# VH-VL binders against q0aze0, part 45

Target 1, 268 residues: q0aze0
Amino acid sequence: MKIILVNNRFKENTEKKAQEIAGQLSALNVEVIIDNGLDEPYAGTVDFIMVLGGDGTMLRAARRYGQRAIPVLGVNMGTVGFLSNIEINELAEYLPLILREEYSLEARMMLEVAVFQQQSLLTRVFCLNELLLRSNSPRMLSFALEISGQKLEPYRGDGLIVSTTTGSTAYSLSAGGPIADPQLDAFIVTPVASHIINKRPLVVSPEREISLHLLEEREAIIGIDGQIKMDFGAENRVLIKRAPHPLLMVNLKAKPFFTSIDRSLQRQ

## First folded at step 19 (VH-VL)

Design MM7
Fold by OpenDDE, fold request of step 21:
Structure MM7 (fold): chain C 268 residues (1-268), chain A 123 residues (1-123), chain B 112 residues (1-112)
Amino acid sequence: as target 1 above (268 residues)
Amino acid sequence: EVQLVQSGAEVKKPGASVKVSCKASGYTFDDYAIHWVRQAPGQGLEWIGGINTYTGDTYYRRKFQGRVTMTADTSTSTVYMELSSLRSEDTAVYYCARDEQYFDYLSGTFDYWGQGTLVTVSS
Amino acid sequence: DVQVTQSPSSLSASVGDRVTITCRSSQSLVYSEGSTYLSWYLHKPGKAPQLLIYDVSRRLSGVPDRFSGSGSGTDFTLTISSLQPEDFATYYCLQATHFPLTFGQGTKVEIK
């Protein structure tokens, strides 16, 4: 068995824990690769991925390995979030089940984001939460949204979020988007702007394609999962589709989503 | 308008503690992390540490671990840095700075800064 | 810790001059998916530091076009195409790819 441990660059304790876990697994004749983000993703075949940290770390792991149909387990290390399944202090208890592959999997839809310059593909990324289009200045943007060939009326605002249902509790929620069941596959399109009166969030079928482009000669920024940034101008177009493969999240422990989100919102 | 306003100058004796505040306004408080950077006389900028205002996680430079404590009060949109066991070498202007955060991810880019707080440590 | 070294430590220039400041890291600053966490700051005595450039080459909104950033891996450059009176200050680069975050020692740009 081969396992990748993904940790957080700013949390030294996650690196230390990764080393510790690696030692324990090695003693059980399990090969371990530690991914701290400073190297390219491991290209070899692996059987399991453990993410040590919070939701941000999970998102990075998903972008790096999510298309490889590898079970991914979120191991929370004292952070607040929705993507971890067990706590670090529970790992010892569940390790035998992991090694015996006695766990359930939950498929989570990912986004395929392709950015073009005219007809040339600039970049393609897969992400678990969302794409954010935003202005690179205090001025509002004018941009066009097209869904499966249907051209909507132009948008004017600070930006737009295209999110998975998993990402519905992230930026989309802050922008006024709906909370979605993570077991549902759908796009959530949420406008970002102060004083928007005519545009409402859209829930879109995962079978559709979403296209965005600017209607003016201005600079914008595409953000992926709050981590990746790329320039986006008038010559660019972004195409968003359902990723061909979902992220396979390991479910070792029952975690009630709706109870958790309700509690979280009331605490804010 | 985004603004970080720090508490006033402090004069402390060696061995004492100082607690500097940084009040944030003009944005959603828990959407951004706050870092602390200092500049001693004749020296450059030195990163002390940071706090994730959403998760509560703290990140301290090893040099200051055991002496520095950063806390965030969401009700007042204020971050605090407390430095204990003060030494003459701790005499510096201390700045708070805003950083983009996304769950447990920090960008490490400081787009807004406080005006600075002079802390003088002398016998 | 990752060391960040700026060059030069100080320089004298006149208004209108092209100014180039270099920042060298002891290790590559390339992170996951090609992200490079290198930023540049301007600092004047008695004032708060100001962000100029982030992610190597991204100019902060409101920062004049005369400021530009470039580089990759371990070598980075801040360029002021035409120095203005308000640009006389100390400049710092900051790496945030590696923990802990570390600044360069600074480059003081003085009036010739």
Scores: ipSAE 0.905, ipTM 0.948, lowest interface PAE 0.5, mean pLDDT 94
Fold by ESMFold2, fold request of step 21:
Structure MM7 (fold): chain C 268 residues (1-268), chain A 123 residues (1-123), chain B 112 residues (1-112)
Amino acid sequence: as target 1 above (268 residues)
Amino acid sequence: EVQLVQSGAEVKKPGASVKVSCKASGYTFDDYAIHWVRQAPGQGLEWIGGINTYTGDTYYRRKFQGRVTMTADTSTSTVYMELSSLRSEDTAVYYCARDEQYFDYLSGTFDYWGQGTLVTVSS
Amino acid sequence: DVQVTQSPSSLSASVGDRVTITCRSSQSLVYSEGSTYLSWYLHKPGKAPQLLIYDVSRRLSGVPDRFSGSGSGTDFTLTISSLQPEDFATYYCLQATHFPLTFGQGTKVEIK
């Protein structure tokens, strides 16, 4: 059995803990690869991914491995997030179930994001929470939103968020978007500080294609899961679709979504 | 308007401790980590460590491990750095700086800085 | 620790000159999905440091166009296309790809 341990580059203790767990697993004849983000994603066959950290660490794991249909378990190392399933001090209790593959999987929709310059594809990335289009200057953006070829009234404001239902509790929520049940597949389109009256958040079918481009020459940035940044200007457009594969999240411990959401949001 | 306002200058003897505060205003406190950077006389900038104000996690350069403690008080939007067992080479201007965070992710980019706090360690 | 070395340590220049400062890392600063956490700061005595460039080449909003950053992997450059009187300062690069975060030793830009 081969497992990837994904950890956070900024936390020395997480690296040491990952090495400790790797040693324990090796004693059980489990091959372990540690992914702290400094090397290319492991390309060979793996059976399971264990994320040691918070929701930010899970987002990186999802972007690197989410399209490979590998079970991913979130292991909380301190502060409970939306994407962790068990605590680090519970790992020994659940290890036998993990090794026997006695767990269920919960599918979470991901975004496929393609950025173009003129008509040329520049890059394609995957995203678990959201894409953020934001001004990179004190000035507002004027931009066009198209949904499956249908042009909406132009937007003017600080930007726009296109999120999954999983991302509905992240930046989208802070910008006024709804909390969505993560068992739903949908896009949530949330304006950021819109100056156009009655531009409200939209909940959109996952079968739609969403396109964005600027209507004026301005400096903007596209952010992916709050961690990846790309320059975005008048020569660019971005196309957003449902990714081919969902993230497969491991469920070992019951976590009722709606009661959990109240506790997690109390920190805001 | 984003501001990081630090406590005033301090004079300490070797072996003592110092606690410097950094009060944040003009932004959502939990959206940014706070890092501490110092500059000794005639020297460059040196990163000491930081605190993720969302998770409470702390990150200390090994040189300072065991002598530094960083804490955050969300009710007052204030971060504290306490440095113990002071030595003469700890004489420096100490800056706090904010770093955008997203859950446990930090970018390590310092867009706003406090005004600095001079800490002098002398006999 | 990852070492970051700046070159030159100091230089003298006149208003209007093009200035180039180099930052070299002992290890690659490339992280997941190509993210490269290298930033540049301006620092004047008695004042707080000021961020100019982050992510190698991305200029902070409000920083003048004369400042630009470039590079990849281990080698990075800050360029000031036409030096202004307010630009005489010490410049630092910072790498944050590897723990611990490390600054370059600084480059002092002085008026001739």
Scores: ipSAE 0.808, ipTM 0.907, lowest interface PAE 1.0, mean pLDDT 91
Fold by OpenDDE, look of step 20:
Structure MM7 (fold): chain C 268 residues (1-268), chain A 123 residues (1-123), chain B 112 residues (1-112)
Amino acid sequence: as target 1 above (268 residues)
Amino acid sequence: EVQLVQSGAEVKKPGASVKVSCKASGYTFDDYAIHWVRQAPGQGLEWIGGINTYTGDTYYRRKFQGRVTMTADTSTSTVYMELSSLRSEDTAVYYCARDEQYFDYLSGTFDYWGQGTLVTVSS
Amino acid sequence: DVQVTQSPSSLSASVGDRVTITCRSSQSLVYSEGSTYLSWYLHKPGKAPQLLIYDVSRRLSGVPDRFSGSGSGTDFTLTISSLQPEDFATYYCLQATHFPLTFGQGTKVEIK
């Protein structure tokens, strides 16, 4: 068995813990790769990914490895989040199950985000939470939203979020988007400070495609999962689709999503 | 308008503690981390540490571990840095600075700064 | 710790001059997915530092276009195409790819 441990570069404790866990797993004849983001993603075959940290770390892991259909376990290191399944102090208890591959998987839809300049592809990214288009100045953006070839009325505002249901409790929520059941596959399109009062978020079928472009020559930024940033101008286009494969999240411990929302969202 | 307003100058004796505050306004407090940077006389900028205002996680430079404590009060949108066992070498202007955060992710880019707080440690 | 070395430590220039400041890191500052966490700051005595450039080449909104950043890996440059009177200050680069965060030693730009 081969396992990747993903940790957070800012949290020394996660690095130390990763090393400790690696030692323990090695003693059990499990090969371990530690990924702190400083190197290219491990290209070899692996059987399991363990994320040591919070939701941000999970999102990075998802972007790096989610397309490989590898089980991903979130192990919380005492932080706040929605994407961890067990706590670090519970790892010892569940480790035998992990090694025996006795666990359930929950499929989470991911986004496929493609950014173009004219007809040239600049980048393609798979992400778990959201794509954000926002102004790079205090001025509002004017941009076009198209869904499956249907052109909506031009948007004017600070920006737009296209989120998965998993991402519904992240930036989309802060912008007034709905809380979505993570077991549902859908796009959530949430305006950010639209000039139209009470502009409503859209819940869109995962079978549809979403495209964005600016209607004026202004500087904007696209953000992916709050970690990737790119300049976005009038000559750029964004195409958003459902990723061809979901993230396979390991479910070792039942986590009641709806009963935990009140406590977790108090900080939003 | 985004603003970080720090507490006033402090004069302390060696061995004492100092607690500097940084009040944030003009933005959603828990969407951004706050870092602390200091500049001793005739020296450059030195990163001390930071605090994630959403998760409460703290990140300290090793040389300050055991002496520095950072806390965040969301109700007042204020971050505090307490430095104990003060030495003459701790004499510096201390700055708080805002950093984008996304859960446990930090960018390490300081887009807004406080005005600075002079801390003087002398016998 | 990752060392960040700026050059020169100081320079004298006149208004209108092109100024170039270099920042070199002891290790690559490239992080996952191609992100490079290198930023530049301007600092005047008695004032708060100000962000000029982030992510190597991204200019902060409101920063004059005479400021530009470039570089990759371990070598980075801040360029002021035409120095203005308000640009006389000390400049710092900051790396945040590696923990702990580390500043360069600073470059003081003085009037000739």
Scores: ipSAE 0.791, ipTM 0.913, lowest interface PAE 0.7, mean pLDDT 94

Design MM7
Fold by ESMFold2, fold request of step 21:
Structure MM7 (fold): chain C 268 residues (1-268), chain A 123 residues (1-123), chain B 112 residues (1-112)
Amino acid sequence: as target 1 above (268 residues)
Amino acid sequence: EVQLVQSGAEVKKPGASVKVSCKASGYTFDDYAIHWVRQAPGQGLEWIGGINTYTGDTYYRRKFQGRVTMTADTSTSTVYMELSSLRSEDTAVYYCARDEQYFDYLSGTFDYWGQGTLVTVSS
Amino acid sequence: DVQVTQSPSSLSASVGDRVTITCRSSQSLVYSEGSTYLSWYLHKPGKAPQLLIYDVSRRLSGVPDRFSGSGSGTDFTLTISSLQPEDFATYYCLQATHFPLTFGQGTKVEIK
């Protein structure tokens, strides 16, 4: 059995815990690969992914491994997030269940994001929470949104968010989007500081294709899960679809979504 | 308008503690981590540590571990850095700076800085 | 700790000159998905540092286009294409790929 251990490199205690857990797993004849983000993702066969950290660490794991249909367990090392299932001090209790595969899986929709330069594919990435299009200059953007070939009236403002339901509690929420049940598959399209009155958030079928491009020359940035940035200009467009595979999140401990948002929103 | 306003200059004796505040305004407080950077006389910039204002996690450079404590008060949008067991080499200007965060992720980019707080440690 | 070394440590220049400052890291600054957390700051006496360039080459909104950043891996450059009177300052690079975060030692740009 081979497990990837994804950790957060900014916290020294996280590194020590990762090494401790790797040692415990090795003593049970489990091969462990530690992924702190500095090496290329492991390309070989993997049975399970354990994420040591918060939702941001889970986002990196999802981008690197989410399309491989591997069970992913979030292990919280601090404040409880939306994507963790168990606490680090509970891991020893649940480890036998993990090894025996006595857990259920919850599917979470991901985005497939393709960025083009003119008509040439520049890059393709996956995303768990959201794509953000934003200005990288003091001036507002003027941009076009198309949904399955239907051109909406032009947008003018600071940008746009295209989110999954999982991402509905992240940047989309701050920009005025709705909270969505992550068991639903949908896109949530949320304007950022729109200068056009009555541009409301849209909830869009996961079968749709979403396209964005600038209507005038401006410096913009595409952000992916708040962590990856790509330059975006008038010669670019981006196409967003439902990813071929959802993230498969491990459920070991009951964790009601709606009471979790109460705790997280209280901190907001 | 984004602003980070720090508390005023402090003069301390060796062995004492100092607590510097950094009050944020003009943005959503828990969207950005706060880092502390100092500059001793004639020296360059030195990163001390930071606090993720969303998770409450703290990150301290090893040389300050055990002497520094960072806290955040979300109700007042204020971060505090307390440095204890002060020594003469701790004489410096201390800056707070904000860093884009996303949950437990930090970008490590300091786009806005406080005005600085001079801490003088002398016998 | 990852060492970040700037060159030169100081230089004298005139208004209109092209200025180049280098920053060399003891380890690669490439992180997951190619992210490279190298940024450049300007610092004048009595003022707070100011961010110029982040992610190696991305100019902060509002920073004049005479400032540009380049590089990859371990070697990075800040270029000021035509030095202006307000550009006389000390410049720092910062790496944030590795914990702890480390600044270069600084490059003082002075009036000739």
Scores: ipSAE 0.782, ipTM 0.899, lowest interface PAE 1.0, mean pLDDT 90
Fold by ESMFold2, fold request of step 21:
Structure MM7 (fold): chain C 268 residues (1-268), chain A 123 residues (1-123), chain B 112 residues (1-112)
Amino acid sequence: as target 1 above (268 residues)
Amino acid sequence: EVQLVQSGAEVKKPGASVKVSCKASGYTFDDYAIHWVRQAPGQGLEWIGGINTYTGDTYYRRKFQGRVTMTADTSTSTVYMELSSLRSEDTAVYYCARDEQYFDYLSGTFDYWGQGTLVTVSS
Amino acid sequence: DVQVTQSPSSLSASVGDRVTITCRSSQSLVYSEGSTYLSWYLHKPGKAPQLLIYDVSRRLSGVPDRFSGSGSGTDFTLTISSLQPEDFATYYCLQATHFPLTFGQGTKVEIK
């Protein structure tokens, strides 16, 4: 069995703990790859991914490995979020179940994001929470939104969020979008500080394609999961669709989503 | 209007502790981590550590571990840095600076800084 | 710790001059998905430091066009195309790809 341990570059203690866990697993004839983000993603066969950190660390794991249909377990190292399943001090209890593959999987929709310059593809990335289009200047953006080729009336404001249901509790929520059950597949399209009256958030079928481009020259940025940034100008457009594979999240311990909403929305 | 306002200058004896505050305004406090950076006389900038104001996680440079504690009070939008067992080498201007965060992710860039707090350690 | 070395340590220049400051890291600063966490700051005595450039080359909103950043891997450059009176200061690069975060030693740009 081969396992990837994904850790957070800003927490030295997670690096030490990852090495301790790797030692324990090696003693059980489990091959371990540690992914601290500095090397290319491991390309070989992998049976399981363990994320040591919070929701931000899970987002990186999802972008790197989510399309490979590998089970991913979130292991909380501190304050729990929406995407961790067990605490680090519980790992020894659950390790036998992990090794015997006695767990369930929960599928989470991901986005496939393609950025173009004119008609040439510049990059293609995957996203678990959201794409954010935002202004990079004091001036508002004017931009076009198309859904499956259907042109909506132009937008004017600070930007737009295209979120999964998993991302509904992140930036989309702060911008006025609804909280969505993460077991639903949908896009949530949330305007950011819109000047156009009645531009409400939209909940959109996962079978649609969403396209964005600027209607005038402005400095803008595309943000992916709050961690990847790309310059975006009048020569660019972005296409967003459901990714080919969902993230497969491991469930070892029940974590009721709806009872946790108030706790997660309250500041720590 | 983003602003980080630090507490006033302090004079301390060797072996004492100092607690510097950094009060944030003009932005959503939980959207940014707070880092602390110092500059000793005649020296460059030195990163001390930081606190993720969303998760409460702290990150300390190893040379300060055991002597530094950073805390955040979301209700007052204030971060504190306490440095103990002060030495004359700790004489410096101490700055707080904010860093974009997203859950436990930090970008590691400091777009706004406090005005600085002079801490003088002498006997 | 990752060492970050700036060159030169100081320089004298006149208003209108082009200034180039380099920053070299002892290790690559490339992180996941190509993110490169190198930033440049301006610092005047008695004032707060000011961010100029982040992610190697991305100018902070409101920073004048005369400031530009470039580079990759281990080698990075801040360029000021035409110095203005307000640009006489000490400049620092910061790497945040590796823990702990480390600053360069600084480059003092003085009026001649």
Scores: ipSAE 0.814, ipTM 0.907, lowest interface PAE 1.0, mean pLDDT 91
Fold by OpenDDE, fold request of step 21:
Parts: sequence; C-alpha cells; structure tokens
Structure MM7 (fold): chain C 268 residues (1-268), chain A 123 residues (1-123), chain B 112 residues (1-112)
Amino acid sequence: as target 1 above (268 residues)
Amino acid sequence: EVQLVQSGAEVKKPGASVKVSCKASGYTFDDYAIHWVRQAPGQGLEWIGGINTYTGDTYYRRKFQGRVTMTADTSTSTVYMELSSLRSEDTAVYYCARDEQYFDYLSGTFDYWGQGTLVTVSS
Amino acid sequence: DVQVTQSPSSLSASVGDRVTITCRSSQSLVYSEGSTYLSWYLHKPGKAPQLLIYDVSRRLSGVPDRFSGSGSGTDFTLTISSLQPEDFATYYCLQATHFPLTFGQGTKVEIK
C-alpha cells in the first residue's frame, strides 16, 4: 500500500504528525509520501490519501489529487470545519480499518474550471468548493452569465460565486447562498453584491455548463477555493463544468452535517 | 473601510509582560488572519507570528515561542499579542496586519496594517 | 529558514528615475498549483507599512501603475517606472511560501 499524507505548510504540528505517521506506516510496510505543497503532486499510483489539517488543506488535496479517484480521508488536527471525518487522536483506532480498506466512500462533486483567452486555453483546474469572480477595484463588475447556452441578463455587482454543494457552507454562504446537502450534486450560483435586488442565487443541474465573461474593459480576479488567484480580463472566458471525477471522501464514522450548520452561520 | 486600530504605546521593565491589542473593523473578522510584525530601531521588519481568527490556530516564529501568546476575541473583533519576559531587544514598534485566510489556509499577504504600537523596554 | 536578500540595500535616485529593486530567496517560492507568495511593501518612518504588490506581480487596488512586480522561482523584482516624491521610502519583500514568513532586509530609496 502507498499513502500520501497531505499537511499544512504553516501548521508545524501537521508536519510533525505527518512524519510520525509516516514512521508508523513504514513500520507496517506501507510506503508514504508527504505532500506539504512545496513539490509537484506525486504522479505515481497511490492507494489512499490522508489529509492532516482543516478544510483548506483538504481543498488543496482535492485540487491536487481529486481527479485520480483516490480515497481521501480528512483527519482534523483540532480545527473547525466540515471536511474532516475523524480526529487525529482517533487515527490509531481507525488505522487498521484503513489498511484493510474497510470504509465507505462518499462522492463529492468537483468543479472543472477552464479559463480561456479567446479560443486558447490558459488553464484548467479542478476544485471542491467554488470559483469566485470578483472585481479588482472598488467598482462593481458587469459580467455575462450563460448556462447551457442560455444567456441571462447581465450581472452587476462585486462578483459571482459558482460553488458545489460542498462549497455551499463557504464563500457562497457568506454571500447569501443557500445551504445545500453535500450529498446532492448541483451548482450553486451566488451573486456577490452589497445590493442584490434583481438577482437571486441559482441552483443549477450538474449536467449544465456555466460560462462567464466580463462586459467591461476592466480587470477582475478569479479565486479558486480561496487559495488560487488568476487575472481575468475582458478577453477572457471561464467555462465551468462538473468535473469528470468526484472526490472520493472516506467515511470511517458518521459525521453530522446539519447539526453544525448553526455553528457555521455564527461565523459568517 | 477596513481599519486596524492598535492600543497605545507601552513602557515596560525588563522581565515584565506587554499585551498589545488590534481592533479590526470594516470587514468580517474571522475571514482574515492577523499577523504581528515588529521593527526595532534601525532594523528591518520582522515577522513575529499570526493567528487564524477562524480556527484559532496560532503560528509563532520559533524565536518567540514560549513567550508570545496571540488570542482573538470574535465578539469584539480584537486580536491580542502578549509578549512576556521582556528584554531591551524587544523595544520596537509592533504592527498588526491583516491576511486573507480560508479555513486553515493563510495567504501570507498583508493588505492592511495597524498604525503601530511602540513598546519600550528599559530599566 | 528561507533567507530573502534584497539588492541594493540602499540607493539614491531622483524624481522621474526608473528604480529597480531585487529580492532573492534561498529557496524556490513556488507553491501548490504554481502559487508564489512574494509581496512588496513600502514603509515610511512613523507610518504603517503598505502593501504594493502581491503574488509576485499583482498590484493592490489603489497602487499607482508605476509600481510593478515580476520574477519567478527565487528571483523577483520591484520596478518603479518613474519615481515620485512620495516614493522615497524603505521597501521590503516578503515571502510566505515557507514557514516562517521572512522579510528581506529592506531597500532604502533616498533622494539624490
């Protein structure tokens, strides 16, 4: 068996724990790769991914490995969040189950985000939570939204969020989007603006495609999962689709989602 | 308007502790981490540490570990930095700075800064 | 720790001059998905530092376009195309790819 341990570069405890776990796993004849984000993703075949940290770390792991259909386990290092399944102090208990592959998987839809310059593809990324289009100035943006070839009325505001249901409790929630069941596959399109009068959040089928472009000669920024930024101008187009592969999240124990909603709302 | 307002100047004796506050306003408090940076006389900027206001996680430079404590009060949108066992070398202007955070992710880009707090340590 | 070295440590220039400041890191600052956490700050005595450039080349909103950032890997540059009177200050680069965060030693831009 080969396992990737993903940790947080700024949380030394996660690095230390990763090394400890690596030692333990090595003693059990398990090959371990530690991914702290400073190197390219491991390209070889992997059987299991363990994420040590919080939701942000999980999102990074998802972007790096989610398209490879590898079981991903979130191991919380004492933080708050929605994407971890067990606590670090529980790892010893569940490790035998992991090694025996005695766990269930929950498929989470990911986004495929493609950014174009005219007809040329600039970049393609997969992400678990959301794409955020936002103004790079205090002025509001004007942009066009197209869903499966249907052109909506122009949007005007600070920006737009296209989120998965998993991401519904992140930026989309802060912007007034609905809370969605993570077990549901759907796009959530949430306008970002101080005065949202004519636009409401949209719940869109995962079978559809979403296209965005600016209607002004202005500069904007695309944010992916709050961690990746890219410039976005008038000559750019972004195409958002359901990723061809969902993230396979490992479920070792029940993790209540709706019971944590109130707590999440208090932080938004 | 985003603002970080720090507490006033402090004068301390060696061995004492100082607690500097940084009150944030104009934005959602727990969407951004707060870092502390200091500048000693004639020196450059030095990163001390930071606090994730969402997770509560703290990140300290090893140099200060054991005598620095950062805390966040969400109810008042205030971050505190306490430095104990003060020495003359701790004399500096201390700044708090805002950093974008996303769950346990920090960008490490300081887009807004407090006005600074002079801490003088002298016998 | 990752060392960040700025060059020069100081320079004298006149209004209208093109000014270039270099920041070199002891290790690559490239992180996951190509992100590079290098930012530039302007600092005047008695004032709070101000962010100018982040992510190597992204200019903060409100920052004049005479400021630009470039570079990759370990070598980065801040350029002021035409120095203005308000630009005389000390400039710092900051790397945040590696823990702990580390500043360059600073570059003081003085009036010639």
Scores: ipSAE 0.909, ipTM 0.949, lowest interface PAE 0.5, mean pLDDT 94

